# Miniprotein binders against a2bj90: the designs that were tried, part 89

Target 1, 235 residues: a2bj90
Amino acid sequence: MSRSARRKTSALNTVLRVVEVFASIQGEGPFTGTYSVFVRLAGCNLRCPFCDTRYAWSLEAGKPLGVEELVEEIARYEPSLVVITGGEPLLQRHPLNSLVEGLESLGLRVQLETNGILPAPARDEQLWRVYHVVSPKDVPVRVPGAKLHPSWVDYARATGRAWFKFLVANEQHVREVAEYVAKLGIPRSRVYIMPLTPEKLDMKELLELHSRIASLAVKWRLNFSPRLHLLVQLP
Below, E stands for the ipSAE of ESMFold2; O stands for the ipSAE of OpenDDE; V2 stands for 0.75 times the mean of E and O plus 0.25 times the DockQ between their complexes.

## First folded at step 9 (miniprotein)

Design gq3 (at its last look DockQ between E and O 0.04; V2 from the best seeds 0.00; counts 0 for: pae E 5.8 > 1.5, pTM E .757 < .8, other shape alone 4.64 > 2.5, placed apart)
Fold by OpenDDE base, look of step 9:
Structure gq3 (fold): chain B 235 residues (1-235), chain A 108 residues (1-108)
Amino acid sequence: as target 1 above (235 residues)
Amino acid sequence: GSLDELFDEFIDITWEMADHIYEARKAAKRGDEETAKKHIEEALKLSEKLLEIARKAGSPELEKLARHLHETIKEMKEAFEKGDFERAIELMMEIAETVWRIIEEIES
């Protein structure tokens, strides 16, 4: 490899396309209620019809930020958790590993949000060490092109640092999730169901939806993920 | 084989078993009782094989878990025979939990 090729590869490994960085409360999954800094990365490999962050679908929607600068920015918030989200964060896997290394060096906990289409982290990646919330889009919502990569089940088994969060609108969806996770050998303790909000709901409708889905979670002995940030009107 | 090899084999068989259970349910939903019964019987055979593997591993706890798994499959068969598909799904979920307990035992 020429010196120029090495420099280009080096630069690409240290720059992320970032849509936004903000502090809020984690509203979803196993870390609900945690004071968090959110790093929303640009680019997604899906086009979910129900996506609430469509503005992040294009890589060009993000600004290039150096990993070191981003670590410093995150650290200023003194977060209890750093949440890496976006479109699909794993599209920027290489610089993301560098980011994780920097954050962990400061003793910060990191959680990744992913759609699970791309392979899980390998043992030699920095991403291996962080928490992962995988949100499959094949079941029950059946987004075209969505398929959970099998390596996520293996990763969950090997590390205990993965959870699976499914969007559900009704009991049929919950049933499909139950069957799906049973087939994959994922224990109920690692499964979350979350309300699917296809449109903007008012607060009353949102609460009613949460109540219905939470009741189904109890009935089917699954964990419930709120959309807490919507309920408390935070980002 | 190593405990890891036995675990891998156990998981592979468990997945195969789960596939049979899934196909049995599909068959039942379309009114193909004969096909459903066949898949349930195959799932039961696989659960017996899991018991044998657990015995070979020499772990009393693994044997206990594998036995529980086998009994859960039997109960699932009864649920299918009664047309209680909701109970069958519950039992599938219990199977998954049992598999993870086995993972925990192997990793200990």
Scores: ipSAE 0.029, ipTM 0.367, lowest interface PAE 3.8, mean pLDDT 89
Fold by ESMFold2, look of step 9:
Structure gq3 (fold): chain B 235 residues (1-235), chain A 108 residues (1-108)
Amino acid sequence: as target 1 above (235 residues)
Amino acid sequence: GSLDELFDEFIDITWEMADHIYEARKAAKRGDEETAKKHIEEALKLSEKLLEIARKAGSPELEKLARHLHETIKEMKEAFEKGDFERAIELMMEIAETVWRIIEEIES
């Protein structure tokens, strides 16, 4: 092995491939409205047609950044919440656990966003204590290759630190979600339905879709998630 | 009004029953027969409530589905080793959807 290649492999567990770090408002899920710093990690194990962040699909889209440097950068924003997103952050699980450890040592509140294909945290992982918003892509949107790992349901029931968020466009989708979560044993109090937003909605159409999905959430006794950042035009 | 009350009762019972069916299934898979039986008994009580509400609502289709669900859960109780938990869940959701369709049709 060359010195360069050996050094790269020996440092991988302290480095994350990061696409962007930015401050904004958490626009989705249980922490909607919270002043947040977003850390978008590179790489994804899905190719969703409706993905807003296709630029994060490739690991090459991320630049290597040391975990300690990243913690310092995040802390300077003084966030109320640190949102780890991507791509799929769990593709970088080992250095991600190091990042979480650093953030928690500073008392920072952390939320992970994941498509749930990879397993939920084990009890000995730093990720065990953070909040998770799991967005399965196999129902109703049926993205090829998507399948929720069953450990997420057990994790959510055991810890109360995971919620499940589903993209829906209509009443049929909501019924499909309800059947899916009931079969998997996901408590309805942990379920959010969120508008499936095609790329070319104007603001009126976006608001109308929000109104329809919110009404359905009430009828089915599920939680509603907006896409608030789209409504207020924040990143 | 009364349509909202009908749906609220059905959907509340449906979600509560789904939790018990899940716990029964999980317990059965790990061989915990006492826990599985306890949750199946709670699900059976809830299915009796659904049948009572369906009769009060006067809907033959709701009553037929609620009876079928009740019998399915009774079968699960008697043979919990092989329980047909998936079928019970499907029937619960079909009942909820039927109530939904009744509400939607009247409101249109």
Scores: ipSAE 0.113, ipTM 0.598, lowest interface PAE 5.8, mean pLDDT 85
ESMFold2 (binder alone), look of step 9: mean pLDDT 86; pTM 0.863

Design jl1 (at its last look DockQ between E and O 0.55; V2 from the best seeds 0.00; counts 0 for: pae O 1.8 > 1.5, pTM O .681 < .8)
Fold by ESMFold2, look of step 9:
Structure jl1 (fold): chain B 235 residues (1-235), chain A 95 residues (1-95)
Amino acid sequence: as target 1 above (235 residues)
Amino acid sequence: SDEFKKRFEEVVRKMLELFRRYYRTGDKKYLEEALRLAEEAVRLARESGDPELISEALNLLNIALLLWYLKTGDPEYLEEADRVLEEAWKIWEEH
């Protein structure tokens, strides 16, 4: 697109509905431990019973923020990683692509968290170039209507920039995940199992669950994701 | 039936392409048609009696309603999107 055409398109979709922007540690997935700025977008197309960010479910929970101002706010934190999360960020896809363009122009690395119901990025989107952690909600914990769009597997194979993360509570769940990823052709190296943490678990229980799921990850030759931010009590 | 699922899948494919066109243009005509197709997908899924298809169709209708709310600011669409998700859970629990 020409600079003029890009400007007109951006003016139509330059605003994101944002719940919060904050600095913390990425606690999950392949970038665990990275100093990050989190951008939580409003709105979700699911109502998962295990969601710990229910306050972001409604699109009305977000305040409109201009993309250019948001890029500047994020940059002031000097993050090593920008994590775009929510709700479901892909509900705000066009202004999200504008945000990604701005962040990448500053050399900032971006990761998106998604439930994978809306399709993977097309090659002509700025989102094509960022990292994605996809958390399907149809296995082993089933949420009605959640269905991973098959383009995410194609995207992962074509780019190497997507990983798949599954909440598990026990070995039966791990077996179900293993069957699911084998059927879809997702390599084990791209798969993370992560503890399904009930709300209000005390620290001892949380550590025991982490230990059990980590042991299962070793047994099943899958990657383990902690919920590190819960263990160290960060947002 | 197999023919019925083929029709459902075709409607879903058309909806996702309309979402893509909407993301690129901002033109609500694509979203209006996507909403119409989402309602048709729900009707087809209910006729099938398959809880998985019904839940999938309701999720797609929810997405279309949320996008419409984002475009228009009309809280009616946000409220309807919430009701659609509640319905999907009720149907799932009954089966």
Scores: ipSAE 0.768, ipTM 0.905, lowest interface PAE 1.2, mean pLDDT 89
Fold by OpenDDE base, look of step 9:
Structure jl1 (fold): chain B 235 residues (1-235), chain A 95 residues (1-95)
Amino acid sequence: as target 1 above (235 residues)
Amino acid sequence: SDEFKKRFEEVVRKMLELFRRYYRTGDKKYLEEALRLAEEAVRLARESGDPELISEALNLLNIALLLWYLKTGDPEYLEEADRVLEEAWKIWEEH
């Protein structure tokens, strides 16, 4: 292998395209309420019409940042959790494994947010060790090409480190989720339903929507994810 | 037809396996082969006339293009990926 090929392979494993890094409270899923540093990666394989982070869709929206520099930046916040999010973080899988290795070396807990289209981590990846919240976009919201990769079900069974978070607007969506997870053999204890929030809800409408979806979660024996950051007006 | 769907699913399976090998190894040959299979998947989907298959194939092609961009640093592949997403989205909205 030429010196040029080694330099290009090293750069690919050590540089992420990052949109933003910020501290907040994790508002969603199994880690709701946790003081977290969010790393929003650039680039997404989807164009969800309900996406609240459209500015992260292009890889050009992200700046190239070294893994070492990013680990140092994250560590300064003294986070209880590091949340890797973005468009689709698993598009940057190679440098993301290096980032996870760096963060784990500091004893930091890591949670990945993913749309579940790309294959789950393999046993030899650093990503195998972290927590994953998979947000399928096929059910019930039917985003084109958003089919959940089967390896996420296997990963969830093998590790217990995956949860599935579904966007829902009504009881029909909750039914579709319940049928879908039953068909895939996903345990209900690993399933979260979360309010699908249209743009421009006021706080009263947002609370009413949360109340309705939470009541449906109880009725259907599923976990409820709030949009806590929206309710408490955090990023 | 059931035949086109079966052929498409097999191409997609092979493509995703190659992406998984690329993700583990960083070997460009797996990415280049996966890209060729993504283009094959799009062709098969278009021949099927199934909007869901077309949309699935276009999103898989977009994944390949984005991964190519990350590998090469060539912005041309990013522009093409964005175009493919817009095309996939229009096809879905029309059906």
Scores: ipSAE 0.292, ipTM 0.735, lowest interface PAE 1.8, mean pLDDT 86
ESMFold2 (binder alone), look of step 9: mean pLDDT 84; pTM 0.820

Design jl10 (at its last look DockQ between E and O 0.65; V2 from the best seeds 0.00; counts 0 for: pae E 1.53 > 1.5, SAP 70.417 > 70)
Fold by OpenDDE base, look of step 9:
Structure jl10 (fold): chain B 235 residues (1-235), chain A 95 residues (1-95)
Amino acid sequence: as target 1 above (235 residues)
Amino acid sequence: SDEFKKRFEEVVRKMLELIRRYYRTGDEKYLEEALRLAEEAVRLARESGDPELISEALNLLNIALLLWYLKTGDPEYLEEADRVLWEAWKIWEEH
C-alpha cells in the first residue's frame, strides 16, 4: 500500500461530516428525558417526505470534523448520553467506530439512531457496544428503497441494546407494526410506536395526537415514544 | 418469478455483507465489488419489472456511490447517487 493510500485510510477513520452538535433532552425512545448531546451527521440514503431534518440529507451539508476535536467538544457538555443521529449515521460507519471508542474511553454512554437499512454492527466493531434505536422506513409508512436489514433482529436478541421505533398516525398503522414485528420475531418490549407529526400542528393538536397514539400503544401492548422535545419546545 | 426474487435476495445479501467488510477493513476491493453487485441487483430488479425490487436495488446503488464519494471526495459519485435515488422515487410514484 502506497503512503497515499495509508493517508486516505487514516483520514477516513478520523474525519466525520457533521451538520450540528448541540445539547438538549432526548425526546424519543427508551432514553426519553435524558440530558444528551446530539451529533447530527450529514448524508442520508433516504428522502423521507416526513423528515424534519432535510437539511442533513446531503453529505455536503456537513463540515468535516476530526474525531478527536469532536470528542473534546462533546465532553465539554458533560452529557448523560451522546446521541449520534443525522440523515443516516451508518454511512459514516468507519470514523464512527473511532468516535465511539473515544467517547467510551471517557465513560460516556452512546446511542445511535439509524434507519436500519445498513447491516447491524459486527462483534469486532466499537459500534457493537452502543445502544441503537432502529427506525424502519418500510412499515407502516413505506419509503422507496427502504428495507430493514434482518441482522438488526439478531443484534437485538444477542445484545439487548437495540429498540425499534415506528412512526404511526392511526390504528391501522399500529396494526401493521404489530403484524410486522410478530412476523420478524421482534419482542414487543423492544418496540416503540411514535406519533407521525405533520409540520404544522399546534400544541393542542400535538397533545391530542400524543394521547391517541399512547392509548393505541396500551391497547396493542407496545411501548410509546413521545416527541418530548416538541412538547417542551426544545431542539 | 420466485427464482428471480431468490437470485436478487442473494445478490443484495452479498452486497450488504461486502459493505460491512469495507467498513471493518477500509479495503477498497470490498467497495468495488459492492458497487458491481449493486449494479447487478439493479439489472435483476429491472428484469423483474417489480417497482419495489427496483427501488430497493437503486437505493443499494445509491449507498455504494455515497461510500465512493466519502472515500474519494469526487463529486461525480454524489451527483450519480442523487440521480439513482430520485429514479427510485420516480419508479415508486409511477406504480
Scores: ipSAE 0.886, ipTM 0.949, lowest interface PAE 0.5, mean pLDDT 93
Fold by ESMFold2, look of step 9:
Structure jl10 (fold): chain B 235 residues (1-235), chain A 95 residues (1-95)
Amino acid sequence: as target 1 above (235 residues)
Amino acid sequence: SDEFKKRFEEVVRKMLELIRRYYRTGDEKYLEEALRLAEEAVRLARESGDPELISEALNLLNIALLLWYLKTGDPEYLEEADRVLWEAWKIWEEH
């Protein structure tokens, strides 16, 4: 109940650098199809060649917003899910924990998207209680320096609140993912494979790619993630 | 090769522990020491000649620099963080 504990945090820790806030559907992973508000945080510790959100790479791309005001903005959309994404949201970890606290106080369900290089939440963090979709970037498309922190596997096992999502284009990629998750001890029930979409596919090509990757998911007994927002032409 | 890898892994483990302490406490001392260890990790990785270790170390240095930028607002840290990421790509492409 203490209001003093929250007000004693530094003012800088109550501010997030935010690129955009918008409503759409969650098109990927275990919450596909859910009416969501997306909060894209600025800054990334990677420069993936397949990144669709390069405009969020620099911390300077974000506008500083107070956490309390951001909670109010998000709440106005009446979302079924709040998706925190970016860049890499865990770069702004301290004020992010404050945002999660505010959203949970309103009963809002939160999902975070991360490349998994920074460690998983500790038990004393507000982030401990939210859902995480972890997208390692060292398999199958190799991004230099993108090494998954081992705590994510421990966190997934301890909490059941993390899933692992991989962009794949073909069966060779799926085999690499299968080997990787087996080596790390990630159960296949927590693994999603998702189409690696080249830029500028027409709808027929996009559907064919979805069909091919979905068939591979069945063959390899992995979960399939669409890129549903692309199929229905939403942001 | 294995001795460099073991030394590197110990430096990285300590650096990430200091980052966790920084997240928990907000104490700048932990971030200052984490930055020093990230720079040491880069030197060790370069001595090994292993491009995967070098790329990992440069990514860790990038993270420490970004956290310093967030703490201080000094654009020098943001500029250096960007240089470090593109250096990692350059080394990786030559590998």
Scores: ipSAE 0.683, ipTM 0.875, lowest interface PAE 1.5, mean pLDDT 89
ESMFold2 (binder alone), look of step 9: mean pLDDT 84; pTM 0.811

Design jl11 (at its last look DockQ between E and O 0.82; V2 from the best seeds 0.00; counts 0 for: pae E 1.51 > 1.5)
Fold by OpenDDE base, look of step 9:
Structure jl11 (fold): chain B 235 residues (1-235), chain A 95 residues (1-95)
Amino acid sequence: as target 1 above (235 residues)
Amino acid sequence: SDEFKKRFEEVVRKMLELIRRYYRTGDEKYLEEALRLAEEAVRLARESGDPELISEALNLLNIALLLWYLKTGDPEYLREAERVLEEAWKIWEEH
């Protein structure tokens, strides 16, 4: 291997394309209410019509940032959790393993958010050790080309470090989620339903939607994820 | 046919396994073979005429192209990835 090829491979493992880094409260899933630093990575393999972070879809929307510099930036916030999100973070899986190694060396907890199309971590990856919230895009709202990779079910069973979060608007969507997770053998204790929020809901409409979906979660014996950041007007 | 669907699913499975090997090793040979298998998946899906399979295969090709951009920095891979993803949406909306 030429010196040029080694330099390119080293750069691939040490640089992330980052859209933004900010501190907030985790508003969604099993870590709701946790003081968190969000690292939003650039690039997504999907174009979900309900995406609230469309500005992260292009890989060019992100600035190149070194893993070491990013670890130092995150550490200054003294977070209770680091949330790796974006478009699809697992597109940048090589430098993500290095980022996770750096963050874990500081004793920081890490949660990854993914659409679940790419395979789950292997046992030899640093990503194997982190928490994952998988948001399938094939059920109930179908996004073109979205299919949950089956290895996420196996990863969830093997580690207990994965949860599945589904966007729902009504009882029919909740039924479809219940049937889907039963078919895949996903334990209901690992399933969250979350309100699908249209653009331009006022606070009253947002609260009403949360109330309806939470009641459906109880009826269908599923966990409920709020959109807490929207309810408390945080980023 | 059930045999066709099985063949497509096996190509997709192999392609995604090669991507997982690429992510562990950084070895370009896995990314080259993953691109080839994504193109094969698109070919097979087009032969089926199934919009769901075509959109799935095109998204796999999009992923392979995005990984080639991340590897090379060549903006042509981004342009091609976007074109492929737009085609996946068009096929899905027309059927």
Scores: ipSAE 0.891, ipTM 0.951, lowest interface PAE 0.5, mean pLDDT 93
Fold by ESMFold2, look of step 9:
Structure jl11 (fold): chain B 235 residues (1-235), chain A 95 residues (1-95)
Amino acid sequence: as target 1 above (235 residues)
Amino acid sequence: SDEFKKRFEEVVRKMLELIRRYYRTGDEKYLEEALRLAEEAVRLARESGDPELISEALNLLNIALLLWYLKTGDPEYLREAERVLEEAWKIWEEH
């Protein structure tokens, strides 16, 4: 690579715009209950009305952090899992691959959370070996322009490292999810339904909603995801 | 029509393949070409009059603009990305 190309590539690969880094419990999906460090990246390509992390929407919400510095910070927590989330982490794909490389060199397990609009990892990316929880935003509550990229289904089949998670409030939503995943050929074993929680729901209402959605998961033979961190009042 | 839909889908497919190449190489030429195709996708979608195609195209244009902002640091791309998101929501709510 030329000197100019090396400088441009290095800048893309070395800095992430980060909103926050914190330790907590993974409360959702297949790794629920795992002691985790969360890395919330700035920027999102969507403006979902039900988003509970709106403070991460703008790319300007994040501070620039060097990837090496970030790896060192994460490692100090001694996590069992590193959860990369955001906004939409795949907007910062180049330096994200560098972060994954650093974390993998320390033997740290990594999970990424994505809305699935940008393509799944290629085989030559460090992200190829990371676990992914994909949350499509065109079902059941449709966000304009949100369309799952078909490569995520292919990636899930090829690697077994992707799951699909859907926010639902009622049985009609579950029917829509079931139709959607059947149309795309996503096996039920890879599908999670999770309670769509209204803002400021009290604990009793939250538990009742969990019970209702869990019962629907059994009825429809889908996996259930809690919002465990909400139930135990962790960040 | 079916012809507009087929042309739209091909432009979108090409645009996303260029973004994939950009991810692999870091070469801004792929991103610049992807931006042009995203703009063409918006033009085709508007000619169709289909609000679902228009929303999809505007979201793809928003992504290309955000990636270009991240690559170049040019704040006009960030401002345009926000305008495009606002337009997509307005069209969606009207239909």
Scores: ipSAE 0.670, ipTM 0.863, lowest interface PAE 1.5, mean pLDDT 89
ESMFold2 (binder alone), look of step 9: mean pLDDT 84; pTM 0.818

Design jl12 (at its last look DockQ between E and O 0.58; V2 from the best seeds 0.73)
Fold by OpenDDE base, look of step 9:
Structure jl12 (fold): chain B 235 residues (1-235), chain A 95 residues (1-95)
Amino acid sequence: as target 1 above (235 residues)
Amino acid sequence: SDEFKKRFEEVVRKMLELFRRYMRTGDKKYLEEALRLAEEAVRLARESGDPELISEALNLLNIALLLWYLKTGDPEYLEEADRVLEEAWKIWEEH
């Protein structure tokens, strides 16, 4: 193999397209309230109408950053959690395994956010070891092409390191989620419902929506995810 | 038909496994095969006339093209990925 072929394969394994890196509080899912560094990767295979990070949809919205440089940048924040998010982070799965290896070598905990369309990690990937919050877009919000890959259910059972977060606006959506997770055999303890906020709500409307969806979570025996960052006005 | 749906599901299953293999190995052969299967999935979906299957197949083709862009840096793959995704949305909204 020529030196040129090794450099091209090395570049693919060591460079991520990154939109932004910032410190905040994890506002959503099982790690709500955790001091976190967010790494927002560029590119998404979806165009969700309710997406709050539309600026990350294009792969060109991201700057190419080396994995080593990115690990050093993240480590300077002394995070309790590293959140890998973006459009769809698993589009960059190859260099993302190298990023996870670097972060884990420093003893940092990692959580991935994904739409669940791409297959779950295999046992030989560094991504197998991290936490995953899977956000299906087929139910109840019916985004085109958003079918959940079945391997996420198997990964959740095998590892206990996956949760499923569903966007809901009303009780009908919560019913559809409850039926869907029952059909797939996902334990309710791994399911979060989160308020769907398609528009910018004022604080009063946002609190009212949180209250309604939280009450539905109790009624349907599901976990509730806030949008805590919106409630406390953090990034 | 149930037969078309079964064929489509098998093509999609193979394609997603090839994406996983490509993303793990960086080996172009898996991406080349995945692209061919994505085109086959789109053909089968169009023959079914099911807008859900068409949108699923087009989204998988979009993923294949985005992976080609990430590998090559060729903007033509990105432009084609955007066109394919726009078509998936159009088909979904019209049905």
Scores: ipSAE 0.885, ipTM 0.949, lowest interface PAE 0.5, mean pLDDT 93
Fold by ESMFold2, look of step 9:
Structure jl12 (fold): chain B 235 residues (1-235), chain A 95 residues (1-95)
Amino acid sequence: as target 1 above (235 residues)
Amino acid sequence: SDEFKKRFEEVVRKMLELFRRYMRTGDKKYLEEALRLAEEAVRLARESGDPELISEALNLLNIALLLWYLKTGDPEYLEEADRVLEEAWKIWEEH
């Protein structure tokens, strides 16, 4: 094994592969509108055709950063919320628990975004205490192998700290989401539908799509998530 | 009739618990066993001929390989993880 490979192995539990750290507004889900620092972790176990962050797919896209260094960087932004996203952040779960511990020690509120294929946190993990927005890729667009782990529904019920968010383009998608969440026993109060936005929409088209999906959310008695950062042109 | 599906589910359940233990502790013994079970899950899924089970098993194997890459830094694990994802997509498209 090379010296660089050995160093990576020996530091695994204290190092995260990070693509970017930046301040913005949380544009999606239950914390929409919150001044946030985003921590985008490298690596994903899926290759969704609709992914808007393909640059984070490879684990090699990330710069190795020590957890303590990362906590200090995040703290300098004075965020109201720390959003851990990616790729799939739970691929780096062990050092992620260390990051959460450091952020918790500073009183910072943390939200994780995950595709839900890896299991929900155990009670003795630091991740148990953070908020989770789970975006299953089973429905409406089925990605091969993207099976939501059932522990996320149990976790949501036990803790009240998980929500489920689905990208939809039309009413047929919403119907499929409604059937899916009913089958899994996910309460409607935990479900968000969000516009699946094409890359090149102008502002008028973007607003029209938001209006359409929001109307469907009301019709189907589901929560609506905007993509607020797109509407206000933030990253 | 349902004995195969029951065996597949048991292997997957054990593997996911090992993933959970590895992801919580960083102890490579859990990842070593999880990788063996992921390969077994793939064999069982292929014997079934069910493309949904095969895709599920391949994606779990992909996760094990990515975790092993993170642990070791060995690019062979990342390369194999990519091949496994490509195979999962191919099987899905043919279904």
Scores: ipSAE 0.666, ipTM 0.855, lowest interface PAE 1.4, mean pLDDT 88
ESMFold2 (binder alone), look of step 9: mean pLDDT 84; pTM 0.813

